# VH-VL binders against Autophagy-related protein 27 (ATG27), part 11

Target 1, 150 residues: Autophagy-related protein 27 (ATG27), of Vanderwaltozyma polyspora (a7tfh9r21to170)
Amino acid sequence: LKCANNRVLRKYHIDKHSAKKSVARDTPPSKTTEKWYVNPCEEHPADDIYDGCDKSDDICGIVMVDLPVFNKDPFVIKRIEATDMASFTATEESNALVLRYTGISWGQNMVAANIRYFCDKNSNEDEITSSIWANNDISIIIKGPSGCKK
Key: E = the ipSAE of ESMFold2; O = the ipSAE of OpenDDE; V2 = 0.75 times the mean of E and O plus 0.25 times the DockQ between their complexes.

## First folded at step 5 (VH-VL)

Design k4 (framework fv_imvotamab_arm2)
Fold by ESMFold2-Fast, scan of step 5:
Structure k4 (fold): chain C 150 residues (1-150), chain A 123 residues (1-123), chain B 112 residues (1-112)
Amino acid sequence: as target 1 above (150 residues)
Amino acid sequence: EVQLVQSGAEVKKPGESLKISCKGSGYSFTDYWIGWVRQMPGKGLEWMGIIYPGDSDTRYSPSFQGQVTISADKSITTAYLQWSSLKASDTAMYYCARHTEYSSGWYTYFDYWGQGTLVTVSS
Amino acid sequence: DIVMTQTPLSSPVTLGQPASISCRSSQSLVYSDGNTYLSWLQQRPGQPPRLLIYKISNRFSGVPDRFSGSGAGTDFTLKISRVEAEDVGVYYCMQATDFPLTFGGGTKVEIK
């Protein structure tokens, strides 16, 4: 219902989809894994969300480090969750639907996030094609049905 | 074979209404945007707007917003361009064209074009 | 609006010689997804436009390999390696990076 009540988002298929991505890099002796989950409408959470995320999250990002040589369990070095309480705006650009979040709590800091949705009429799932978290700014690019109008 | 077939030439007087058509065949009509392009006699191309037939979502160039109406009827795979009151300055060739590559984004380029509809508006 | 600029007339070319057409945009055509939505269209006399090249350098289906596109940012070129009689016409560049979609003014290619 969240997106159905928004004048811009109600026109898009975004209320039927979520997106997730996990990227691992092997840099001996360590390994870093970044996990992203995006579900701004909260109506269709992924069947298997990442440990440390909640189904009610609009955005969830987790960065973990694994040090196999020291026989330590993998541990989280960064984790952020944007919920309904974060301020957001939705705008239409020529090639994209853009969601801008401000006031995402991260420790003592406030983080801003921009999510750009590009329409892909030939796909039935959203794909995160790019995700960057630099300082207090998050930029995510998604291609799929969520960027398409109903 | 992808094909866009447009309606025949029109000769009209200023103030008359007109609706021209563009019929798609050989592809899934509701999966592609249809755009309209104007070419005035001896001039270049001007983008007027687009429609996604699957949900009738329309986007107009600011220069054409309020001057024309774009619509589509997916049951007969046909898109339309309409004027409520024609002006002599509307004399032009009008093309419809299909937009693709959607796997890389939306309305990124025109791939297939109709043959054009010549509209002449004179007293 | 992004303004697309082309020279209205090319120099007449002899059959079999190369031809080059330039297009310049008033601002960068690189979109936030890293793609450049610059395409080239050919319009033969009395015919509708035909897509030749999309995203700077990709030839559309059925387009002869003598056509090639290049460029980056704001400056783009369409090249015909060996001009044939059927290449007479007007060539347009088009951008779809920003709304509204805009065309260059066209460059007319004539054969001697």
Scores: ipSAE 0.000, ipTM 0.498, lowest interface PAE 17.0, mean pLDDT 83

Design k5 (framework fv_imvotamab_arm2)
Fold by ESMFold2-Fast, scan of step 5:
Structure k5 (fold): chain C 150 residues (1-150), chain A 122 residues (1-122), chain B 112 residues (1-112)
Amino acid sequence: as target 1 above (150 residues)
Amino acid sequence: EVQLVQSGAEVKKPGESLKISCKGSGYSFTDYWIGWVRQMPGKGLEWMGIIYPGDSDTRYSPSFQGQVTISADKSITTAYLQWSSLKASDTAMYYCARQEYSSGWYDAFDIWGQGTLVTVSS
Amino acid sequence: DIVMTQTPLSSPVTLGQPASISCRSSQSLVHRDGNTYLSWLQQRPGQPPRLLIYKISNRFSGVPDRFSGSGAGTDFTLKISRVEAEDVGVYYCMQATQFPYTFGGGTKVEIK
C-alpha cells in the first residue's frame, strides 16, 4: 500500500517489481564487490536477496572487499539500509520517475539517495544500470517496467 | 636483516600471569601473520594460534582457546602471548613465526624467532 | 581438525645414504584457491625450526637441492637424497590449508 497511496507512484508499475545487482570491480591489488537491492514498494520482494539485506528494505547496499591476502576472507567495508520506515518523495523529471530519500542512517552520518527509473517496455524486469555511492550520496539508475506508466 | 626477536627466558610459579613478546624487524610487519607454536620438553610442535597485526584478527587452536591470549601492537612491531594463570603443564619452549599475508607467495612459516623458554614450577 | 600422521618416528641413516619421511593427512589439503599448503620444517638440536619446503615441493631460499618434497591430496613425502652430518635433527610436516594449523609428530633423523 505504500506506493498505491502515493499520488505519483500509483501511476507506475513500480509496485510489481524489485531490482538487484552484484557488480565486481577489479581495484588492484584488491577486488571489490558491490551488491544493491531496491524495493521501495515492498509488495513484490525478490525471493533471493543478498546476505545482510532484508526483503522489506527499500534500499540495501553492501560493499565488500577481497584483499589478495592469505586466509583473509572477503569482508564488508560499507553497508547501508533504507528500511520500510524510510520516507521519500516521488517526482517526475525528464522522462524519469525519481525517488529521493533523505536521512538514511549510516553510522554517525545521514545519507541521501536518489533512484531514477526509466521506462523499458521491452523488459520483464528492472535492471540497475548504474550505482554510485560517493560520500553521503547514493545515485541509482534503474531501467525497466517500473519506470512505465500503467 | 629480517628477524623475529623473542623476550628472554621466564621462571614462574603456578597461578602467576605472564606476557612474552616477539618483535619483528627488517620487514613490513603488517604484511605478515604472526603465529605461536609450543614445544613441550622432548615433544613435538603444537600450533597455538595466529594473529594478523593489521586488524588484530586472531585464530586459536581449540586446545589453546581460553588458555592464552595472542595480541599485537603494530606501532612497535611486536606480537604477544599471554597467560592469566600459569600451570606447570605450560612449561615449554614457545616460538613465534611469521607467515606471509599476500596470497601466492610461500604461505608457510618462513622466519622463526629464537624461542622463549618458560618454566613453571613450585 | 586435520590430523597429520608422520612416519617413521626415527630414521637412523648412514652418511651419504638417502632418507625418506612420510606425512599423511586425515583430509585433503587442497585449499579453496587450488594450492596445497603442506610444508616441511627442520629442527636441529637446540635450535628453532627452519623452513625447508613449502607448497609440497618448493624449496625455500638457501635449502640444498638434496632436499625434495612430493605428494598430493593426503599423502606427502620428504626425501633427502644424500644425508650429511648437518641434516641430523627432527623433521616436521605442517598443514596451513585450514585452521587450526596442525603438525606431524616429527621424525628424528640420526647418523648410524
Scores: ipSAE 0.000, ipTM 0.509, lowest interface PAE 14.4, mean pLDDT 85

Design p1 (framework fv_olinvacimab)
Fold by ESMFold2-Fast, scan of step 5:
Structure p1 (fold): chain C 150 residues (1-150), chain A 123 residues (1-123), chain B 107 residues (1-107)
Amino acid sequence: as target 1 above (150 residues)
Amino acid sequence: QMQLVQSGAEVKKPGASVKLSCKASGYTFTDYWMHWVRQAPGQRLEWMGEIYPGDSDTNYNEKFKSRVTITVDKSASTAYMELSSLRSEDTAVYYCARLPEYSSGWYEAFDIWGQGTLVTVSS
Amino acid sequence: NFMLTQPPSVSVSPGKTARITCRGDNIGSKSVHWYQQRPGQAPVLVMYYDSDRPSGIPERFSGSNSGNTATLTISGVEAGDEADYYCQVWDSSSDYVFGTGTKVTVL
């Protein structure tokens, strides 16, 4: 219902898809894993989601550190979750569907998330091509069917 | 059978406006974008604009946006295209066409076309 | 501004193969659709999604798209294939873009 009731989102295939991505980075002596799950409409959640995320999350991000040299258990250094309770806007910006979430709790701070969907009519799945932290904003770029108009 | 039926030919003077209709049948009118495309005699097809009949949201080709208005009548399953400030260069066959939704693969092709309406602009 | 260029005409003998090209910058990254238009008639979709045929279109019609060139190929050409052919893509900056058109003559 969420996206069907939104004047902008109802025109896009965004209600039929979710996106997830896991990125590993080697930073000796540690290893970092960054996991993102994006499902703004909540109607068709992914079957498999990451530990610490909820199927009802609009955005879920988990950054874990593994210190294999020190025989420590992996631990979470960043976690972000945006649900339908977060304030959001949907706008059409040159070539992209843009969702902006504000008022997301991040420890003692508030952060914002910007998700830019680019249409790819040749793909059956949304792909997270970029996820960048900058100045208390998370910027996520997704390419796939969700960026395409009905 | 899915079909688009357009209004009859129009002859207009320069400076006048013309309003063309396109009646849809055989499918759910409000679920698919309706487009308008024109073709001047012997020339290429040229996209003019689109409307989503479910909420009347429109997008126009920059070339035409100051003169074109696309509207719908949901109860009649009919789309309209009004072009104002007509010039001799606007003499063309005007088509309405449907863009289908994603199904077994993406496509952005116009699968159903109206028969076309000839608009002649002459003094 | 995105542009699609086609040769203005192609001549082919009956039973031979006609190849109609559609050139655009990096067109291979887009989906290309093809329309057949006979004089006085509305366009008819004959190929979509680069190489998929609508129901009712003969297997003689095939398509490809790579790099800067998409091609509609008509094998075993028949007199009824005489028409203008237009390629079409969607581009994020230009929306729906049609090619310049190619007149296919069967002689």
Scores: ipSAE 0.006, ipTM 0.602, lowest interface PAE 9.4, mean pLDDT 84

Design p2 (framework fv_olinvacimab)
Fold by ESMFold2-Fast, scan of step 5:
Parts: structure tokens; sequence; C-alpha cells
Structure p2 (fold): chain C 150 residues (1-150), chain A 122 residues (1-122), chain B 107 residues (1-107)
């Protein structure tokens, strides 16, 4: 509903898709696992979302750190939940659909998120090809049908 | 109310040993790793070692491993660091520090003792 | 052993932005923590896991870490921010490693 009422988003197949990805990064001496779930239209949630995420989340990110030092329990969790309280804009930029969220509260920090969708007409699923969280800015790149115009 | 209180300044001769204490209060002593870090005058912070107060397991910086011993007294909520075979280069402020473990955050030091000055001179 | 290098000093005017760098080989793959040490006092944790602030640390403090350089940024600098700043990481071969330290002077 929210995407159908947006002048930019209603032109794209974004209301029919969600994306998720688990990324393992070597952060010696630890190992970091980042789990990302993206469903900005809330119309097509994944059947198996990550523990700690809600189907109503536009963006959910969980970062887990596996710490080998002295066999400590491996868990540093960063969690981001974007809601309707966040400022949201959608724009078209150089063959990409760009969603920008601002005002995301995470602990004491205010976080912004940018999701760039690129069209892939040969795919039936959205794929998260890149996820970067730096300087309180989240940058996610998705390639798939959501980046394609109706 | 949470605090780490260290023992008072020490003056030692080369070749002697020194044993410093760090008394914890305001939290569950056995739930957090305790570290020892020193700082020579005008120099950087230098990690010496750590202890798990619950198990007594230790890990030491290779530079100090032959001379440093870290222990705990659970009943007193106190950590100790003994440094042997003192030399003039060991003149420094010695800190105890608690490893952060809250809401999943690790490997940083969130509370520090006030420091103990150890002077090694003849 | 693993080494972290910081500039010896940074001078900044009140209200301006100070940037303190911490350089180490592939430091972007490590978690960086930052400490503030005022004269005669014990260090205080001001940033951990690259960019997260401990409770009580003002929003003027922010951090980043990528490639070979981590940065602590202090915006709207106040006189009370004058201190020595140290970065710190854990390394599998060197355990906990502190940077060389940066003296921030507010003039």
Amino acid sequence: as target 1 above (150 residues)
Amino acid sequence: QMQLVQSGAEVKKPGASVKLSCKASGYTFTDYYMHWVRQAPGQRLEWMGEINPDSGDTNYNEKFKSRVTITVDKSASTAYMELSSLRSEDTAVYYCARETYSSGWYDSFDYWGQGTLVTVSS
Amino acid sequence: NFMLTQPPSVSVSPGKTARITCRGDNIGSKSVHWYQQRPGQAPVLVMYYDSDRPSGIPERFSGSNSGNTATLTISGVEAGDEADYYCQVWDSSSDHVFGTGTKVTVL
C-alpha cells in the first residue's frame, strides 16, 4: 500500500519482492556474520526471516561477532529496524532506484540507510550484492526484478 | 557506584618484585574479564595481560610473560598483578581495566582503576 | 608485532572538527576502540567497535574504519575535549595493541 501510493515506487515491481542475505566477513581475530533483510513495501515478506527481525521491518540488520579469545560467547549484535517514523524518500538515479531512510534510531546513534536497486530482467529474485555499514550510514545494493520498471 | 580502586604508589629497587591490587565494587566481579595495562612516562598504553576472574585463566603479553603473574581473590573481589625482576624501564603507571561485556559488546575496556605509579630506581 | 600509528598531535579551534587517524595494516578488518585520557586521569572509553558510542559519550564523537585507516572524529570541539587519544585493536598474534597516541590541543 505504501509503495502503491508513492509516485516513484509504483512504477517498479518492488512491491512483489523482498531480499535477504547472510554475509560472513573475516575480521581477525573474530569472524563477523551480517544478516540483512530488506522489505520496503511490506507486501511480500520472506517465509523465513532472521531471528530478531519482524515482517513489518523495512530494513533489518543483525551483526554477530564470533570471538575466539578465551572461548568467550561470540555475540555482538547490532540491530536496525526502520519504521514509518523514519524519513523516507525514493528517487531515480542513473538506472537505479534509490531508497533513502533517515532518522533510524540505534542505541545512542542516528543512522541513515541507502538502498540501491538495479534491474536484472533475467532474475526472479532480488539479490543483495553489497552491504556496507560505516559512519552511521548503511549502503545496500540489490540486483533483481525490484529495480525493473513495470 | 561501580569502581576499581588500586593500591598505592610503590618505589622499588632494580631486581625486586612488586604486587599491585585492584579492588572491584558495584558489579559482579566474576562476570567480567580484568586486564592490566601500563603507561611509562610520556609513552603509549601497553597491554600486559588478562584474567577470567571466574576460572582464574590468564593470558599474557609475550613481552611480559616471563615476569608477570595475574591472580584474583574472588571473596575479596580483588585482582592482583605481580611483576618480577624490575628494571628502570618498568617505571610506569599501572592500570587495571574491566573488559566491556554488556549488550554483546566485547574486547574494549569500559572501566579503569585510577592507576598505581611504580618507580624503579636505585 | 602488529603496530598502530597515530599522529603525535592535532590542534583544533573551539567549535571546529578534529580528526584523529589510526593507521594499521588492514585495520579495516579489525574492530577499533578509542580512549580519551585527560592529564592525570585514567583513560575513558569513547568509541568502540569502530563507530559505536558508549552511554554518556556525546553525539559529537563518531568513528570510521576502512582499509588501512581508522578515524575518530570530534565535531563541535569543546575545551573539555583536550586530551590524549588512543586507538586499540585485538590481533591474533599481538593480542591487545594500542596506538602511539595523539595529543589533541584546543586553542
Scores: ipSAE 0.000, ipTM 0.474, lowest interface PAE 20.7, mean pLDDT 81

Design p3 (framework fv_navenibart; at its last look DockQ between E and O 0.58; V2 from the best seeds 0.00; counts 0 for: pae E 9.1 > 2)
Fold by ESMFold2, look of step 6:
Structure p3 (fold): chain C 150 residues (1-150), chain A 123 residues (1-123), chain B 107 residues (1-107)
Amino acid sequence: as target 1 above (150 residues)
Amino acid sequence: QVQLVQSGAEVKKPGSSVKVSCKASGYTFTDYWMNWVRQAPGQGLEWIGQIYPGDSDTNYNAKFQGRVTITVDKSTTTAYMELSSLRSEDTAVYFCARLPEYSSGWYEAFDIWGQGTTVTVSS
Amino acid sequence: DIQMTQSPSSLSASVGDRVTITCKASQSISSYVAWYQQKPGKAPKFLIYAASSLQSGVPDRFSGSGSGTDFTLTISSLQPEDFATYFCQQYYSTPYTFGQGTKLEIK
């Protein structure tokens, strides 16, 4: 997205940050890793992105499974990528900047993603504090400077 | 029928101001940016600024900052551009133009233009 | 500010000719380019957005291409109604800026 051209997003520090989260769970005999990358604004260069994500992604989610008992490399079981080609809106909610992407293809389904940014003026970095992918809905909560007005 | 209809030609003296109107019809006025662009005789196009009528958010070209004010009247669906401290180089045709709200980087353009208002600044 | 430089400033051509107009940006602007046609005494008419996408109702003899800094408008077979001035415009960032125009005339 060119966030300077968006009436809502241009008011926020969102163009200077990205957010990443990697969560690993023991799922014996495997280990499952869920990775999220959120960088909506092209003004912020894509840096340190996960393998399997593109630099053009606004949102990238990857779920990998590691099966060490079978001596296999980790493999991807889910991947979602939203770019500026998805349908997109930005709105202001009482305490949050909300980005909604729709029309994201996953198999035969369309997935919607809601990214809620809460301002944390005491942090220099965005933190993904919640990431839930349930059915055709993705909900991500980010706390940090991006949710703060310029 | 989507239309932008502008006020008539103006002849002004240096140092005065001009206020050009742009009446919008046939669409939801508060859902599109209204832009102002000018064209001096025999020259190209120059963007002046824009307003989003839904919340009166504005952007101005720095070249005109301090001399230009863009406003709207939602009840009459009319946009206004006022340019002060006029100089002879401000002689131009002034256009209003509609811009869809930015939802992605791929689908922006000035899709509907007013007919233009000629402003002549002469001593 | 991003400068848009068009070439040529004027061009003479005959009906049926293939015509190419170029536009260079002073920095990379991805594909955030629009093209307009303007006839004397009239407001510009929107032709192309996103460098290559045709507006509804524009004849398919018009095409656009390019990304980054170099952009091209092509008319594949010139028609009598195509004689006009053509402008490129960047909408990557404000202030939005236009090329100086290319006047397309009958040879």
Scores: ipSAE 0.006, ipTM 0.600, lowest interface PAE 9.1, mean pLDDT 85
Fold by OpenDDE, look of step 6:
Structure p3 (fold): chain C 150 residues (1-150), chain A 123 residues (1-123), chain B 107 residues (1-107)
Amino acid sequence: as target 1 above (150 residues)
Amino acid sequence: QVQLVQSGAEVKKPGSSVKVSCKASGYTFTDYWMNWVRQAPGQGLEWIGQIYPGDSDTNYNAKFQGRVTITVDKSTTTAYMELSSLRSEDTAVYFCARLPEYSSGWYEAFDIWGQGTTVTVSS
Amino acid sequence: DIQMTQSPSSLSASVGDRVTITCKASQSISSYVAWYQQKPGKAPKFLIYAASSLQSGVPDRFSGSGSGTDFTLTISSLQPEDFATYFCQQYYSTPYTFGQGTKLEIK
């Protein structure tokens, strides 16, 4: 996104931060890893992204399954990416900055994503606190400086 | 028909101010950024600033910060650009041009332009 | 500010020629570039986006290409009405900036 050109986004510190989360859990006989990278503003170049994501992605979600017993490489079972082709709206709600993406490719499907930013002035980093799928839409909650107004 | 119609040519003395108008019609005035761009004789284009008529939010080129004021009158769907402390270097054709806010895609060009207003600064 | 270096500054060509104009950005700006055509005494006219081969109302002989820092406007077969000055513009971030222009003249 060109955050500087958006009336809403340019009011926030979102152009200076990115959020990254990786969660692994045992799913016998496998291990499942869920990775999320959120960097809406191109003004903040991506420097460390997950494999399988592009630096141009505003949102990248990856779910991988690892089968250590078989000594095989992890495989991606789910992937979502918001690219330049996605539609976007930013709105200010009470106590939150909300980014909505539509037309995101997810395999053969088109999905939407809602990212809710909450301000945390005591943190220097954005933290993804939640990632939930509901009705083929992804909802991400981020707490950190990006949700704070300049 | 979508169009932007600008005010007539201006001749100004150094140190004075000029205010150029741009009347918009044929579209929802509050849905597009109104931009001002100038072009000195035989030169390229220089972006001056913009205003979002919906809430009068403005952005200025730092080069003009302190000398330029962009305003709108929603009732007449007219945008204004006032440039003060005029110098000879400010001699140029000044254009207004609309630009959509980023919302539905990544394509944001100045798709509609005014006819231009010649501003001549000379002693 | 993002600098847009356009080349060439001027170009002479004949009807039917293939013409290429380039712009280089001082930093990566994805594909956020637009091209304009300007005729003497007239305002610039939006022509085409950098990443687009087709644009409504624009002849298909015009095409844009490029991403990152290097962008190209191509006229596949020059027509008499195409002689004008062309400008690239980045809309990656404010302040928006333009190339210095390419004057396309008839040979």
Scores: ipSAE 0.020, ipTM 0.638, lowest interface PAE 5.7, mean pLDDT 88
Fold by ESMFold2-Fast, scan of step 5:
Structure p3 (fold): chain C 150 residues (1-150), chain A 123 residues (1-123), chain B 107 residues (1-107)
Amino acid sequence: as target 1 above (150 residues)
Amino acid sequence: QVQLVQSGAEVKKPGSSVKVSCKASGYTFTDYWMNWVRQAPGQGLEWIGQIYPGDSDTNYNAKFQGRVTITVDKSTTTAYMELSSLRSEDTAVYFCARLPEYSSGWYEAFDIWGQGTTVTVSS
Amino acid sequence: DIQMTQSPSSLSASVGDRVTITCKASQSISSYVAWYQQKPGKAPKFLIYAASSLQSGVPDRFSGSGSGTDFTLTISSLQPEDFATYFCQQYYSTPYTFGQGTKLEIK
């Protein structure tokens, strides 16, 4: 439980939850699948994880493309992993808990990732409501118990 | 220079309490957790608990919960560990040690330790 | 609680020998392992953190390795000042726990 040792994260229920999302889009002539896994405290990993991610990952994102017309297996076009070795900061903004990772490798570039948690006391699970990967910035919005103070 | 300096040896009777101090210097006191670890004669190290000086939040080992209280005085950059209801089994050297806040998996463990305070519990 | 088990409990070695001390965690702790050296009457001295990172000022004959559950401390060529007790520690989660110690003796 490394999050108990962070001044900000220890005040939140973030150590008890993980979040997982898979979205398929029909982008003719291709089909795109985007998979995200977020588990910054690594205390409660998902039972089933996506191929290409590790249950110990803080952040894992995979974008796959399927080209049915060309009779090829689906293939990965983007993949990102932030492990516990990546540097992060945790801050409290007006109504959200924000984690920012800056030491994530993506090919020959460094990528930053922002995870913004909003509290939802009426939910038992964290839900990834938005995920955007634009250039060297990843923005993920999560709504659920992880955004709630203890 | 970063230093942790502890109070002197104590001899206590069973059922009493002891309060050990740890004075920090040479660094920003509120940026590090302060931990307490004990070592009985000829034995290994046993973690007692920790405090974050910036907000005085504490976390205690369940074995000592209810008997231990860790506090800080930010004006003197001093941490205290008070152990009550002393038994002969509490005879040990008590150490304070700092731990940086988690912000990367590369963070250091207990890099600076106090010199130790011997507590002897005897009738 | 996470149990840390060291092997061996004691070891006799000569100056110039390569020695290896092992430490096993009861569950996966990633790389959150530190190693300490303790001499009689003194506080533990910090040697290694994050399983393999050498603390500034510690001689490079000391090295650490491992991840998950199995970790090792190696001294490549023993010096007289290295005879001491060595402890591993997990700092993955509280309560922080230590191995029982390995006493390195002259012979």
Scores: ipSAE 0.337, ipTM 0.752, lowest interface PAE 3.0, mean pLDDT 88
ESMFold2 (binder alone), look of step 6: mean pLDDT 91; pTM 0.926

Design p4 (framework fv_navenibart)
Fold by ESMFold2-Fast, scan of step 5:
Structure p4 (fold): chain C 150 residues (1-150), chain A 122 residues (1-122), chain B 107 residues (1-107)
Amino acid sequence: as target 1 above (150 residues)
Amino acid sequence: QVQLVQSGAEVKKPGSSVKVSCKASGGTFSDYAMNWVRQAPGQGLEWIGQIIPIFDTANYNAKFQGRVTITVDKSTTTAYMELSSLRSEDTAVYFCARETYSSGWYDSFDYWGQGTTVTVSS
Amino acid sequence: DIQMTQSPSSLSASVGDRVTITCKASQDISKYVAWYQQKPGKAPKFLIYDASNLETGVPDRFSGSGSGTDFTLTISSLQPEDFATYFCQQYDNLPLTFGQGTKLEIK
């Protein structure tokens, strides 16, 4: 597929891994939960992904707000999705594999996402160590076997 | 039309440093990688390194690592290559070259600067 | 590092001749090879990418072929402006590396 046919990605173990992360933050009077799923190559989708994401998605980010004071059901305030048809650029930094996605729609906004994979040969799975959302840019850092050259 | 214009010839002493510029005009500067390649008199081409402005990152050939720094001034669309601890073997024509991308990866040098001759003599 | 070796290092030919230049990679680089033409005192000129794709504006007498470790550049009917040095380059992995060059001289 797309990773096997990409000059950069075919040299990495990225095609065998996916990653997910859920982070809860207290922002009184609300509680915000941010969930991320990353699977650029689709060769190894997670069995248990988040509601609102598809196993074929390259990137799926969901931000939910829970307002318990108002006895209201949790609701999604932000949902970012780069489907399996999304275009990206792949490049190599000195110690990381970088994927950049552009043209991701979020309402009337256009956002970009950068995913940096760092090699960890001592780990058997990818871990999302950081996810930063700022205006129209998303920065995700993943550490694991996907950042390692074959 | 894209044009890369480099700074003029330099004559340097061993142990000094040189900084060569490459100004890009026409086209979108930040969407491309900028490479530096040198050619010693009568010799072949040798890749020094690249800068990828959209990722704010530079990659260097290990042969030059520690002596070379590649930077970009986005406001003037100018790339720079600074080489320190100069030796006579660094005497060469230094070229900047734009790397276009295909299939989501930068791959080929589609435009080249005219070259800057750097002579290292004692 | 991936080593690119060209042969021959020099070649003499006449206008109208068919010329073939070869380039061998020290390891499998799939199709990730570019070819450049350089005339004395000038910067290299981009000719071919992905082993066989001709850059726009390059005459159709130029063609490239090959995959894996063996690549060729062919000029089907040599013209006076084609006498130059030709370089192959791999972009499968960093550092980017070039062949040593093949000088095409008039016979």
Scores: ipSAE 0.005, ipTM 0.553, lowest interface PAE 12.9, mean pLDDT 83

Design p5 (framework fv_inotuzumab)
Fold by ESMFold2-Fast, scan of step 5:
Structure p5 (fold): chain C 150 residues (1-150), chain A 122 residues (1-122), chain B 112 residues (1-112)
Amino acid sequence: as target 1 above (150 residues)
Amino acid sequence: EVQLVQSGAEVKKPGASVKVSCKASGYTFTDYWIHWVRQAPGQGLEWIGGIYPGDSDTTYRRKFQGRVTMTADTSTSTVYMELSSLRSEDTAVYYCARLEYSSGWYEAFDIWGQGTLVTVSS
Amino acid sequence: DVQVTQSPSSLSASVGDRVTITCRSSQSLVHSSGNTYLSWYLHKPGKAPQLLIYKVSNRDSGVPDRFSGSGSGTDFTLTISSLQPEDFATYYCQQYYSTPYTFGQGTKVEIK
């Protein structure tokens, strides 16, 4: 119901979708995996969310390192969760729906996140097309039905 | 009971326009896309496009853009498909269908209208 | 556009027979979420199409268990395990991965 009560969000299909993405990168001698889960309306959590995330999370980001030469299990070096306790606003900008989060707790730091949704009527699912976590700022771009008006 | 009921058969001359209606009942009309699919004699099913009644947003197959217009009347829970500049090749049975939405996903066309025969002949 | 082709165009069968119909897409219908957007419909002359299977293998409500769907990526199959008299019809597969939504050309199941 969170998005139904928001004047901007209730106009969009965003309450019907969640998005997740796992990206692997070669960082020799290690390998890095970055996992993102986005579900701002909390209405439709994914069936299989990532270990370390919660179904109630609006945003969950996990960065893991794998050291194959040591035959050790991958370990988490960076993790962040945004919930209903974080402050957020929704705005419409030209051809995008933008969610801005502030006050996300990350250790001793406070992080801000921007999620930009672009409408794709030709797709049945939301896709995270980019994710950048730089200092205390997170920028996520999603393309899919969530960016489309009802 | 969820159902879609379409208007009756139409006979048109080449160059004319036809407007077919699709009346929805048994569910919240503004929460679901209604799409249109046609079948010409001896041919298979062909997708034309769809409309979201909640805001009248539309999506059309490229070959019909400029000739097709879809509209929705929320007071009567009715969707209309108007096809202009009719040709003999437009002779077909036209169906409206609801795009099912469940748990965040568009599932399939679960409810269909009974079909409207449009005949284009001189 | 994503093209979908069915085989065979028609087949003759008897009540009780096992019938298989195949559907191939010009590109993968698997989305990054793992869902595959392919459905099957039954169509009889003078009647509206009827949904049988969605997302490759899920039967619609009220569809008999003799109907099953399988496949992955680009290759899909509809199976009728024991054909009944009411099953003589034309069957269509459809992709709804992306627009334009496209249907196969149809497979007509006729009495032998």
Scores: ipSAE 0.007, ipTM 0.513, lowest interface PAE 10.2, mean pLDDT 85

